# VH-VL binders against Active breakpoint cluster region-related protein (ABR), part 26

Target 1, 199 residues: Active breakpoint cluster region-related protein (ABR), of Bos taurus (Bovine) (a6qns3r647to845)
Amino acid sequence: VKISVVTKRERSKVPYIVRQCVEEVEKRGIEEVGIYRISGVATDIQALKAVFDANNKDILLMLSDMDINAIAGTLKLYFRELPEPLLTDRLYPAFMEGIALSDPAAKENCMMHLLRSLPDPNLITFLFLLEHLKRVAEKEPVNKMSLHNLATVFGPTLLRPSEVESKAHLTSAADIWSHDVMAQVQVLLYYLQHPPISF
Key: E = the ipSAE of ESMFold2; O = the ipSAE of OpenDDE; V2 = 0.75 times the mean of E and O plus 0.25 times the DockQ between their complexes.

## First folded at step 17 (VH-VL; framework fv_ramucirumab)

Design c2 (from b1 with heavy chain S31N; at its last look DockQ between E and O 0.73; V2 from the best seeds 0.00; counts 0 for: pae E 2.9 > 2)
Fold by ESMFold2, look of step 17:
Structure c2 (fold): chain C 199 residues (1-199), chain A 122 residues (1-122), chain B 107 residues (1-107)
Amino acid sequence: as target 1 above (199 residues)
Amino acid sequence: EVQLVQSGGGLVKPGGSLRLSCAASGFTFSNYYMNWVRQAPGKGLEWVSYISYRGSYTDYADSVKGRFTISRDNAKNSLYLQMNSLRAEDTAVYYCARELVLSGYYDAFDIWGQGTMVTVSS
Amino acid sequence: DIQMTQSPSSVSASIGDRVTITCRASQSISSYLNWYQQKPGKAPKLLIYAASSLQSGVPSRFSGSGSGTYFTLTISSLQAEDFAVYFCQQYYSTPYTFGGGTKVDIK
């Protein structure tokens, strides 16, 4: 279901599943070694996803009892299964071109303009996630998750080619495909290191 | 100086219409969600509506939905509330308010207009 | 809709007193709770956001705490300028709702 539909239906700026998973990770996962990098149990992830999809009253109880890596995995799965990536199909080529710019001033102007070109639900949810990931990285001495590690996990999840673009890349050189993944990581890393100016 | 300056209030009969205006200065208006909040004389605060920074997303309190329309003109740094089919219970001071940050974590009303009185009376 | 219940509705206090105001939500709102101060004839002023974060320019005698359904605003040593009405407000979901207010008057 499109993120804009979810946020309108829930009367919130950020989807409930995103808010709840992030809050639980901040409660008891911020010091977990390898949080977001370590895979949770797939059965637990699917069960939690189903409870969220059904809007079950037991969500909060299930969250408190569940392995934190499964909760982190549920958040990643939510973003992967969106009908369109959080940073959108339409803007994907522009993000790829923008991060490749060599002039620092041109890159900054381009990257900030692209971010502000996102639909509001996408932008707000992205900023919410960015703030959370910065907090996780602040605890790197304990959890071993740097900004780079987090960008590696989330970059390809939030910024991906469409199915049409993905099929075209599968028929091209493997080196080109690995370059796209590196660029996806660099886009997310850029925003983690250069926070959007909002004041 | 960051400020919101309001205009457009007054006395109107039930069933009538008014448009409230809120002029922003001292900040980049198009980076902020904007809100309307009202307060009946001697009463508490009631949220009325918000509008997203480009104007593409809005929401309303049930008591005004279908009768009030929030809008903005970013080129003019202005926020509006069109109020139709006014009722006696709409009598209140109306405030425009800016949200603190664009993040979903910290949505507080940090800058308020001075308020404008709307009186709906026969 | 999320109802916010504020207590007490009024309090009489002297300069230097410690004042505590409570706010209860009809469902969990996590920490998505703001506190405002309003003086007669004026717009509300933001004091506390995210339950416990002090807005810039607000004196440190103001503090907020709580999460879930129960929240408090504390004024550690009341000053003359603190006689006002105080409102809590949730921003967990729309309609954003306010508590009924607590009037802090001179005793």
Scores: ipSAE 0.529, ipTM 0.819, lowest interface PAE 2.9, mean pLDDT 89
Fold by OpenDDE, look of step 17:
Structure c2 (fold): chain C 199 residues (1-199), chain A 122 residues (1-122), chain B 107 residues (1-107)
Amino acid sequence: as target 1 above (199 residues)
Amino acid sequence: EVQLVQSGGGLVKPGGSLRLSCAASGFTFSNYYMNWVRQAPGKGLEWVSYISYRGSYTDYADSVKGRFTISRDNAKNSLYLQMNSLRAEDTAVYYCARELVLSGYYDAFDIWGQGTMVTVSS
Amino acid sequence: DIQMTQSPSSVSASIGDRVTITCRASQSISSYLNWYQQKPGKAPKLLIYAASSLQSGVPSRFSGSGSGTYFTLTISSLQAEDFAVYFCQQYYSTPYTFGGGTKVDIK
């Protein structure tokens, strides 16, 4: 289900699943070594995701007893399973071009413009996530998760080509695919390292 | 100076219509969600409606759904509230308010208009 | 809808007094709560956002605390300009809802 549909249904600017997972991670997982990098148990992640999808009343109870890596994994899974990436497949080529700009001023203008070009629910959710990841990175001395590490984990999840483009890339050289992944990481890293848009 | 200046209120009969306006200055209007909040005489505050940056998304209180329409013109730095089928219970001071988007959190109403009185009476 | 219950509805205090206002939510709203001050004939003014963050320009005698369903606004030492009505407001989800207000009067 599209994020715009979910937020409308829930009457919230950020999806409930995103808010709850982030809240729980910040409550008891933010100092965990390798948070978001360490994989949770797949069956736990699937079970938690299913409960969210069913809008089960027992979500909060389940979250309180769930392994923090499973909760973190559920957040990642949610973004991966979106019908389109959070940063949209439409803007994917533009992000790739923007991050590759050599002139700093041009890059900044381009990247900020692209950010403002996101659908409102996508933008708000992205900003919410960015701020959370920044808080996680602030605990790097303890959790060993730098901005770069977090960008590596979330970059390819949040920014992906369309299925058509993805198939096209699979047919291309492995090196090209690797470069795309690196660019995806760099896009997220860019937004993590720069001040949030002044709204 | 950051400010919101309102206009368009007044007296109207039940079933009538009014259009409120809110002019923004001193900030990039299109970077903010905008809201309407009303306050009946001697009563508390009631949220009425919000509109997103570019007007693509709106929401309303149940009490005004189907009767009120929020809109914006970013080129004119203006917010509007079209009020149709007005009722006596709609009598209130109406405020436009800028919604401050907070990084990592939801938002607050940090800038308010001066308010516009709307009176619905036979 | 999320109901916000504010207490007390009114309080009489003197200059220099400590004043505490409470707001309860019908369900957990995490820290998504704001506090506003309203003087007669004026628009509300933002005091606190995100339950405990002081808005720029607001005196430090104002503070907010709480999470989940229970929140408090505290004025550590009441000043003459602080006599007003105060409102809490949740922004966890729409419709945004306000508390009933607390009038702080001079004793």
Scores: ipSAE 0.827, ipTM 0.915, lowest interface PAE 0.6, mean pLDDT 93
ESMFold2 (binder alone), look of step 17: mean pLDDT 93; pTM 0.944

Design c3 (from b1 with heavy chain S103T; at its last look DockQ between E and O 0.67; V2 from the best seeds 0.76)
Fold by OpenDDE, look of step 17:
Structure c3 (fold): chain C 199 residues (1-199), chain A 122 residues (1-122), chain B 107 residues (1-107)
Amino acid sequence: as target 1 above (199 residues)
Amino acid sequence: EVQLVQSGGGLVKPGGSLRLSCAASGFTFSSYYMNWVRQAPGKGLEWVSYISYRGSYTDYADSVKGRFTISRDNAKNSLYLQMNSLRAEDTAVYYCARELVLTGYYDAFDIWGQGTMVTVSS
Amino acid sequence: DIQMTQSPSSVSASIGDRVTITCRASQSISSYLNWYQQKPGKAPKLLIYAASSLQSGVPSRFSGSGSGTYFTLTISSLQAEDFAVYFCQQYYSTPYTFGGGTKVDIK
């Protein structure tokens, strides 16, 4: 289900699953070594995701007893399973082009324009996530998760081509695919490293 | 200076219509969600409606749903509230308010207009 | 809808007094709560956001605490300019809802 549909249904700016997972990570997982990098138990992640999908009343109880890596994994899974990536597949080519710009001023203008081009629910959810990841990175001395590490984990999840375009890339050289992944990481890293500005 | 200046309002009969305006200055208007909040005489605050950055998404209190329409013109830095089928219980001072950009775990109404009185009476 | 219950409805205090206002939510709203001050004939003014964050320009004598369903606004030492009505407001979900308000007046 699209973010715009979920937020409308929930009457919230950010999806409930995103808010709850982030809140729990910040409560008891933000200093965990390798948070978001270490994989949780797959069955736990699936179970938690299913409870969110069912809008079960026991969500909070389940979260309180769940392994923090499973909760972190659930957040990642949510974004991966979106019918459209958070940064949209429509804007994917433009993000790839923007991040590749050599002129800093041109890059800034382009990247900020693209940010403004996101649907409002996508944008506000993205900003919410960015601030969370920044807080996680602030604990790098303890959790060993830098902005770059977090960008590596979330970049390809939040920014990905359409299915058609993805299939086209699969037929391309492995090196090209690797470069695309690197660019995806760099896009997220860019937004993590630059302060919020007006949009 | 960051400010919101309101206009419109006044006296109207039940079933009538009014349009409120809110002019923004001193900040990038399109970067903020905007809200309307009202306050009946001697009463508390009641949220009325919000509109997203570009106006693509709106929400309303049940008390005004289907009767009120929030809109914005970012080119004119203006927020509007079209009020139709007005009722006596809609009598209140109406405020436009800027909502802080959500970062982390917070948003709030940090800038308010001066308020506009709307009186619905026979 | 989330109901916000504010108490007390009014409190009489003197300059220098410690004043405490409470707000209860009908369900957990995490830390998604704001506090506002309103003086007669004026628009509300933001004091605290995210339950405990002090808005820029607001005196440090104001503080907020709490999470879940119970929240508190504290004025450590009441000043003459603090006599006003105070409101809590949740932004966990729409419709956004306010507490009933607390009037702080002169004893």
Scores: ipSAE 0.859, ipTM 0.926, lowest interface PAE 0.6, mean pLDDT 94
Fold by ESMFold2, look of step 17:
Structure c3 (fold): chain C 199 residues (1-199), chain A 122 residues (1-122), chain B 107 residues (1-107)
Amino acid sequence: as target 1 above (199 residues)
Amino acid sequence: EVQLVQSGGGLVKPGGSLRLSCAASGFTFSSYYMNWVRQAPGKGLEWVSYISYRGSYTDYADSVKGRFTISRDNAKNSLYLQMNSLRAEDTAVYYCARELVLTGYYDAFDIWGQGTMVTVSS
Amino acid sequence: DIQMTQSPSSVSASIGDRVTITCRASQSISSYLNWYQQKPGKAPKLLIYAASSLQSGVPSRFSGSGSGTYFTLTISSLQAEDFAVYFCQQYYSTPYTFGGGTKVDIK
């Protein structure tokens, strides 16, 4: 289900699943070594996602009792399963070209313009996540998660080529795939290093 | 100085229309969701509406849905509330408000306009 | 809609008193709760956001606590400038509903 549909249905600017997972990680996961890099138990992740989907009144109890890596995994799973990546299929080529610009002023102008080109629900959800990830990186001495580590986890999660949406599509162009993944990481890293203060 | 300056209030008859304006200065207006909040004389606060960064998404209190339209002009740093089919119960001071952060991390209203009175009376 | 019930509706207190105001939500709103102060003829002023975070420039005698459905605003030592009406407001989902207000008045 698209972000815009979820946020309209929930009457919330950012999806409930995103808000709650982020807040629990802020509460008790900020010092967890490898947070977001370490995967949680798959059955726990599926159970938590089902409770969010059903808007179960027990969600606060599950959040407090569940392994924090499962909560982090639930957040990652949500973004991976979106029908369209958070940064959209339409803008994917522009992000890939923008990050490749050599002139720093041209790159900054392009990258900020791309943010303004996102649908507003996607943009505010992305900015929400960026603020959280910056807070996680501030605790790198303890949790061992640098901006680069977080960009590696979330870049490919949030920014994907539309070609990979095919049923049973497989790529045999490993070199092209490797360049795309590196660029996806660099896009996320750019915004983590240059957080927008206006747009 | 960060401020919101309001205009456009007044007295109208039931069924009439009125347009409220809110002029922003001292911050990047286009980076923030904006809100309208109203307060009937001697009563509490009621959220009316918000509008997203580019105005593509809006939401309204049920009491005004279909009658009020929030809009913004980012080139003019201005927020508007078009009020149609006005009723006596719409009588209130109307405030425009900015959200605390541009990221949606906290949806608190940190900057308010001075308020403008709308009176709907026969 | 999420209903916010605020208590008491008014309190009479002296300078130096501890004042506690409560706010209850009709469903869990996590920590998505703000507190505002409003003086006569003025717009509301943000005091506390996210249930317990003190807004910049607000005196440390103000504090907030709570999560889920029950929240409190505490003024540890009431000052002359604190006589006002106080509102809670949830931002979990729209409509962003406010409590009915608590008037803090001089005894």
Scores: ipSAE 0.715, ipTM 0.868, lowest interface PAE 1.5, mean pLDDT 89
ESMFold2 (binder alone), look of step 17: mean pLDDT 92; pTM 0.941

Design c4 (from b1 with heavy chain L102P; at its last fold request DockQ between E and O 0.91; V2 from the best seeds 0.84)
Fold by OpenDDE, fold request of step 19:
Structure c4 (fold): chain C 199 residues (1-199), chain A 122 residues (1-122), chain B 107 residues (1-107)
Amino acid sequence: as target 1 above (199 residues)
Amino acid sequence: EVQLVQSGGGLVKPGGSLRLSCAASGFTFSSYYMNWVRQAPGKGLEWVSYISYRGSYTDYADSVKGRFTISRDNAKNSLYLQMNSLRAEDTAVYYCARELVPSGYYDAFDIWGQGTMVTVSS
Amino acid sequence: DIQMTQSPSSVSASIGDRVTITCRASQSISSYLNWYQQKPGKAPKLLIYAASSLQSGVPSRFSGSGSGTYFTLTISSLQAEDFAVYFCQQYYSTPYTFGGGTKVDIK
């Protein structure tokens, strides 16, 4: 379900699943080594995701006993399974172009413009996630997760081309694909390193 | 200085309409969710409505749903509350309020307007 | 909707007193709770957000604690300017709801 539909249905600014997973990670997972990098048990992730999808009232109970890596995995899975990526497929080409700009001022202007071009539900969810990831990175000495590591984990998930464009990329050379992944990571890293306090 | 300055309000008969305005200054208005909160005389606070950055999303208390409309003009740094089909129970001081952070990580109201009195009476 | 029950409705205290106000939620709201101070004829002022985070510029004598369904606002040593009405507010989900308020007046 599209994020704008979920937030309207839930009468929330940020999807419930995102808020709950983030909260749990910050509560007991923020200092876990390799948080968001280490994969949780697939069956646990799927079970937790299913409970969220069913809007089950037992979500909180399940979360309390769930492995933190499964919770982290559920958050990643949610963004990956969105019908449209969080940063939208429409803006994908523009993000790729923006992050490649060599002039710092031009890059800043472009990246801020793109941020402002996100739909409101996407934007606030993205900002929410950025804040969380920054907090995770603050614990790098313990959890070994830098901004770069987190950008590597989430970048390709949050920013991806449309289905049509994706298929086109699959036919491209492996090096081109690698370049795109790198750019996706760099986009997220940019926003992590340049907090958008105003837009 | 970060501030919200309100205008509008006044006395209106039941079934009437009023439009409240809230002018923002000192901050990037479009970066914040905005809210309306009201307080009946001698009573507590009641959340009325909020609006997203560019107005694409709004929500309302059940007590005003279908009668009130929140809107914003970011070019004018202005927040509005159109109140239709007013009832005696809508009599209150109305406040516009900014949410604490753009990220939505904290949904507290850190900046408030001075309030405007709306009186619905025959 | 989430109901917020605030207690007491009023408390009389003296300068220097420790004052504690409680807020109970009808369901778990995690730490999504704010505290406000309101003086007569004025707009509310944010004191605490996220249950325990002190708003910038607010004196350290104010503190918040709690999670889930039970929360407290504490004024460690009441000052003359602290006589006011205090409100809790949940932002776990809309509609946002406030407690009924607690009036702190002079004993």
Scores: ipSAE 0.915, ipTM 0.950, lowest interface PAE 0.5, mean pLDDT 95
Fold by ESMFold2, fold request of step 19:
Structure c4 (fold): chain C 199 residues (1-199), chain A 122 residues (1-122), chain B 107 residues (1-107)
Amino acid sequence: as target 1 above (199 residues)
Amino acid sequence: EVQLVQSGGGLVKPGGSLRLSCAASGFTFSSYYMNWVRQAPGKGLEWVSYISYRGSYTDYADSVKGRFTISRDNAKNSLYLQMNSLRAEDTAVYYCARELVPSGYYDAFDIWGQGTMVTVSS
Amino acid sequence: DIQMTQSPSSVSASIGDRVTITCRASQSISSYLNWYQQKPGKAPKLLIYAASSLQSGVPSRFSGSGSGTYFTLTISSLQAEDFAVYFCQQYYSTPYTFGGGTKVDIK
């Protein structure tokens, strides 16, 4: 279900699953070594996702009982299963071109314009997530998660080509495909290193 | 100086209409969700509405839904509240308010307008 | 809608007193709670956000605590400028709702 539908239904600017998973990680996962990199138990992740999808009142109790890596995994799964990626598939080619710009001023202008092109629910959810990931990275000496580590986890998760575009990549060449993955990581890393204050 | 300056209040009869304005300065207006909050004389605070960055998404308190319309003009750094089918219970001081951060991480209201009085009576 | 119940509704206190104001939510709101101060004829002023984070420029005698359904604002040593009405506000979901207010007045 599209983020805009979820946020309207929930009367929340950011989906509850995102807010509540982030809050739990902030509370008891910020010092967890390898948070977001380490996989949680798949059945726990699926169970928690189902409770969020059903808007079940059990969610508060389940969050307190759940392994923190399963909570982190649930957040990642949510973004992977969106019918359109958070940064949208229609903007995917523009993100790929923008990150490749060599002039720093031109790149900054392009990357901020791309944020302004997102639907408002997508944009605020992305900014919400960015702020969280920066807080996680502030604890790198303990949790071992650098900005680059977080960008590696979340880049391909948040930014994916359209179905048509991904089929074209699969029929072209493997090195074109591997360039895309590296660029997806670089897009997220860029925003983690250059937090958007004005857009 | 970051500020919100309001205008457009007054006295109106029940069933009437009024449009409130809120002019922003000192910050990038388009990067913030904006809110209206009201306070009936001698009473507490009631959230009325918010509007997203470009105005494509809005939400309203049930008491005003269908009668009030929040809007913004980012080129003019201005926020508006169109109030139709006004009732006596809409009598209040109306405040526009900015959220603390653009990211929605904290939905605290850190900058408020000075308030505009709306009186609905015959 | 999430109801916010604030107590006491008023308190008379002297300069130097410790004042405690409480706020209860009708359901868990995690830490999504703010505190505001309002003086007569003025707009509210943000004191505390996210239950316990002190807003820039607010004196350290103000502190907030709590999570879930129970929250507290404490003024450790009341000053003359602290006589005002105080409101809590939840931002867990819209409609955002405020407590009924606590008037802190001079004894």
Scores: ipSAE 0.725, ipTM 0.874, lowest interface PAE 1.4, mean pLDDT 90
ESMFold2, look of step 17: ipSAE 0.680; ipTM 0.863
ESMFold2 (binder alone), look of step 17: mean pLDDT 94; pTM 0.948
OpenDDE, look of step 17: ipSAE 0.899; ipTM 0.942
ESMFold2, look of step 18: ipSAE 0.705; ipTM 0.868
ESMFold2 (binder alone), look of step 18: mean pLDDT 94; pTM 0.949
OpenDDE, look of step 18: ipSAE 0.896; ipTM 0.940
ESMFold2, fold request of step 19: ipSAE 0.447, 0.724; ipTM 0.785, 0.872
ESMFold2 (binder alone), fold request of step 19: mean pLDDT 93, 93, 93; pTM 0.948, 0.948, 0.942
OpenDDE, fold request of step 19: ipSAE 0.904, 0.905; ipTM 0.944, 0.944

Design c5 (from b1 with heavy chain Y33S Y53S Y105S; at its last look DockQ between E and O 0.77; V2 from the best seeds 0.00; counts 0 for: pae E 6.7 > 2)
Fold by ESMFold2, look of step 17:
Structure c5 (fold): chain C 199 residues (1-199), chain A 122 residues (1-122), chain B 107 residues (1-107)
Amino acid sequence: as target 1 above (199 residues)
Amino acid sequence: EVQLVQSGGGLVKPGGSLRLSCAASGFTFSSYSMNWVRQAPGKGLEWVSYISSRGSYTDYADSVKGRFTISRDNAKNSLYLQMNSLRAEDTAVYYCARELVLSGSYDAFDIWGQGTMVTVSS
Amino acid sequence: DIQMTQSPSSVSASIGDRVTITCRASQSISSYLNWYQQKPGKAPKLLIYAASSLQSGVPSRFSGSGSGTYFTLTISSLQAEDFAVYFCQQYYSTPYTFGGGTKVDIK
């Protein structure tokens, strides 16, 4: 279901599933080696996602008992299953073009303008996730997750081509798809390294 | 330098209408969500309404829903609260407040207007 | 709605005293809690955000702590300018709600 519908229904700026998964990772996963990189058990992830989708009364009990890598996986699954990527289909070509700019000042202006172009629920949730990922990376000496590692995990998760853009790449070689994934990673890495000051 | 200057308060009879204004200066108004908070004389604070930075999302306390309308004009750096069907319990000082947004995790009212008194009585 | 219960309602204290104010939420609000100071005839002023983060320009004698349902604001050594009313406020979900306030008066 669309993120804007969820935030309106919940009367919250960030979806409950995002807030709860992040809170649990910060409580007991911040020092987990390979957090977000290591896969949780797929059936656990699907089960937790289903109880969140149904707003099941069991959510808090499941969170307390569940392997933290499954909780991290549930967060990733939520973003992958959105009807539209968090950074939107509409803005995907602009993100790809913006990250390719050579001039640092032009890139900064473009990348910040792109964030301002996101719908409010998308922007606020993205900034919430960015702050969490920065806190995870601050614990890299223990959890072994750099900003680059986190961008590799979340870049393609949050930013992917639409069906229309995918058809534009039907004539593509593997090199162009590899370049797209690298650019998706670079977009997220850019924002992790250059956090927006205010919006 | 950064400030919110309010106007539009006054005395009004029950069932009447009033529009509050809040003029922003010293910051990029269109980048911030805005809120109205009220305080009845000698009482605590009550959140009234929220509007997103672009004006696309609004929310209201149940006590004012359907009667109050929050709006903004980003070209004029101005926030508004249209208050209709006023009741005695709406009597309060009304504050406009800017939300603190540092990285999307924080939601605090860091800049407040001076307050505008609204009195609803016969 | 999330109810915020603040205690005590009033504190009489002397300059130099340690003052502790508590705030309890009717459900978990994680760390989504702010503290404000309000002097007579003035708008509230933000002191603490995110439960424990000190706002720019606020003296270090103010500190906040807590998570979940229980939170405290501490003034480590009360100063003359600290006599005011203090409010907690949750921002976990709308309606954003405030505690009833704690008046800190001179003894």
Scores: ipSAE 0.070, ipTM 0.680, lowest interface PAE 6.7, mean pLDDT 87
Fold by OpenDDE, look of step 17:
Structure c5 (fold): chain C 199 residues (1-199), chain A 122 residues (1-122), chain B 107 residues (1-107)
Amino acid sequence: as target 1 above (199 residues)
Amino acid sequence: EVQLVQSGGGLVKPGGSLRLSCAASGFTFSSYSMNWVRQAPGKGLEWVSYISSRGSYTDYADSVKGRFTISRDNAKNSLYLQMNSLRAEDTAVYYCARELVLSGSYDAFDIWGQGTMVTVSS
Amino acid sequence: DIQMTQSPSSVSASIGDRVTITCRASQSISSYLNWYQQKPGKAPKLLIYAASSLQSGVPSRFSGSGSGTYFTLTISSLQAEDFAVYFCQQYYSTPYTFGGGTKVDIK
């Protein structure tokens, strides 16, 4: 289900699943070593995701007893399973171009413009996630998760090529695919390292 | 200077219609979500309606749903509230308000219009 | 809908006094709470956002705390210009809802 549909249905600018997972991680997982990097139990993640999808009334009870890595995994899974990546298919080429700009001023202008070009629910959710990840990174001395580590984990999940482009990359040299992954990571890292949007 | 200047409003009979306007200046209007908030005389604040920066998302309080329509013209830096089928209980000062752009965790109404009085009376 | 209960409805205080206003939500709203100040005939003014973040330009004598369902606005030393009505507001979900307001008047 598109994020715009979910937010409309829930009457919330950020999906409930995103808000709840983030809240739990910040409550009891933010200092967990390797948070978001360490994989939770797949069956737990799937069960939790299913409960969210069903809009089950027992979501909060389940969250309270769930392993924090499973909750973290559920958040990642949600973004991965979106019919369109959070940063959209349409803008994927532009993000790749923007992050590759050599002139800092041009890069900044381009990256901020692209951010403003996101659909409203996508932008709001992305900004919400960025702030959360920054808070996680603040605990790097304890949880060992730097901004770069978090960008590595979430970058390819939030910014993905279209299916057509993806297939094209599969036929391309391994180096090209690797470069794209690196660029995806760099895009997220860029937004993590720069101040919030000023309009 | 960042500001919102309101116009419209006035006296109308029950069942009548009014259109409120809110003109933005001093900031990139198209980058901000906007809201309408009203306040009945001597009463508290009541959220009325929300519209996203590009107008693709709107929401309404149940009390006005189906009667009020929020819209915006980003080319004109303008926010509107079309109010139909007005009732006595709609009598209030109406404010347009800009939503602070930081993140989902920092949403707030940081800039307000001066308000416009709407009176619904027979 | 999320109900916001604000207390007290009114408080009389003197210059220099410490004033505390509370806001309770009918359900957890995490830290998605704002505080506003409103003077007669004027639009509300943002004081605190995200439960505890001070809005730019607001005096440091104002502070906010709390999370979940219980929140507090504190004026450490009341000044003459602080006599007004104060509102809390949740933005956890729509419809956005406000507290009933607290009038701070001169003793």
Scores: ipSAE 0.022, ipTM 0.652, lowest interface PAE 4.9, mean pLDDT 90
ESMFold2 (binder alone), look of step 17: mean pLDDT 92; pTM 0.933

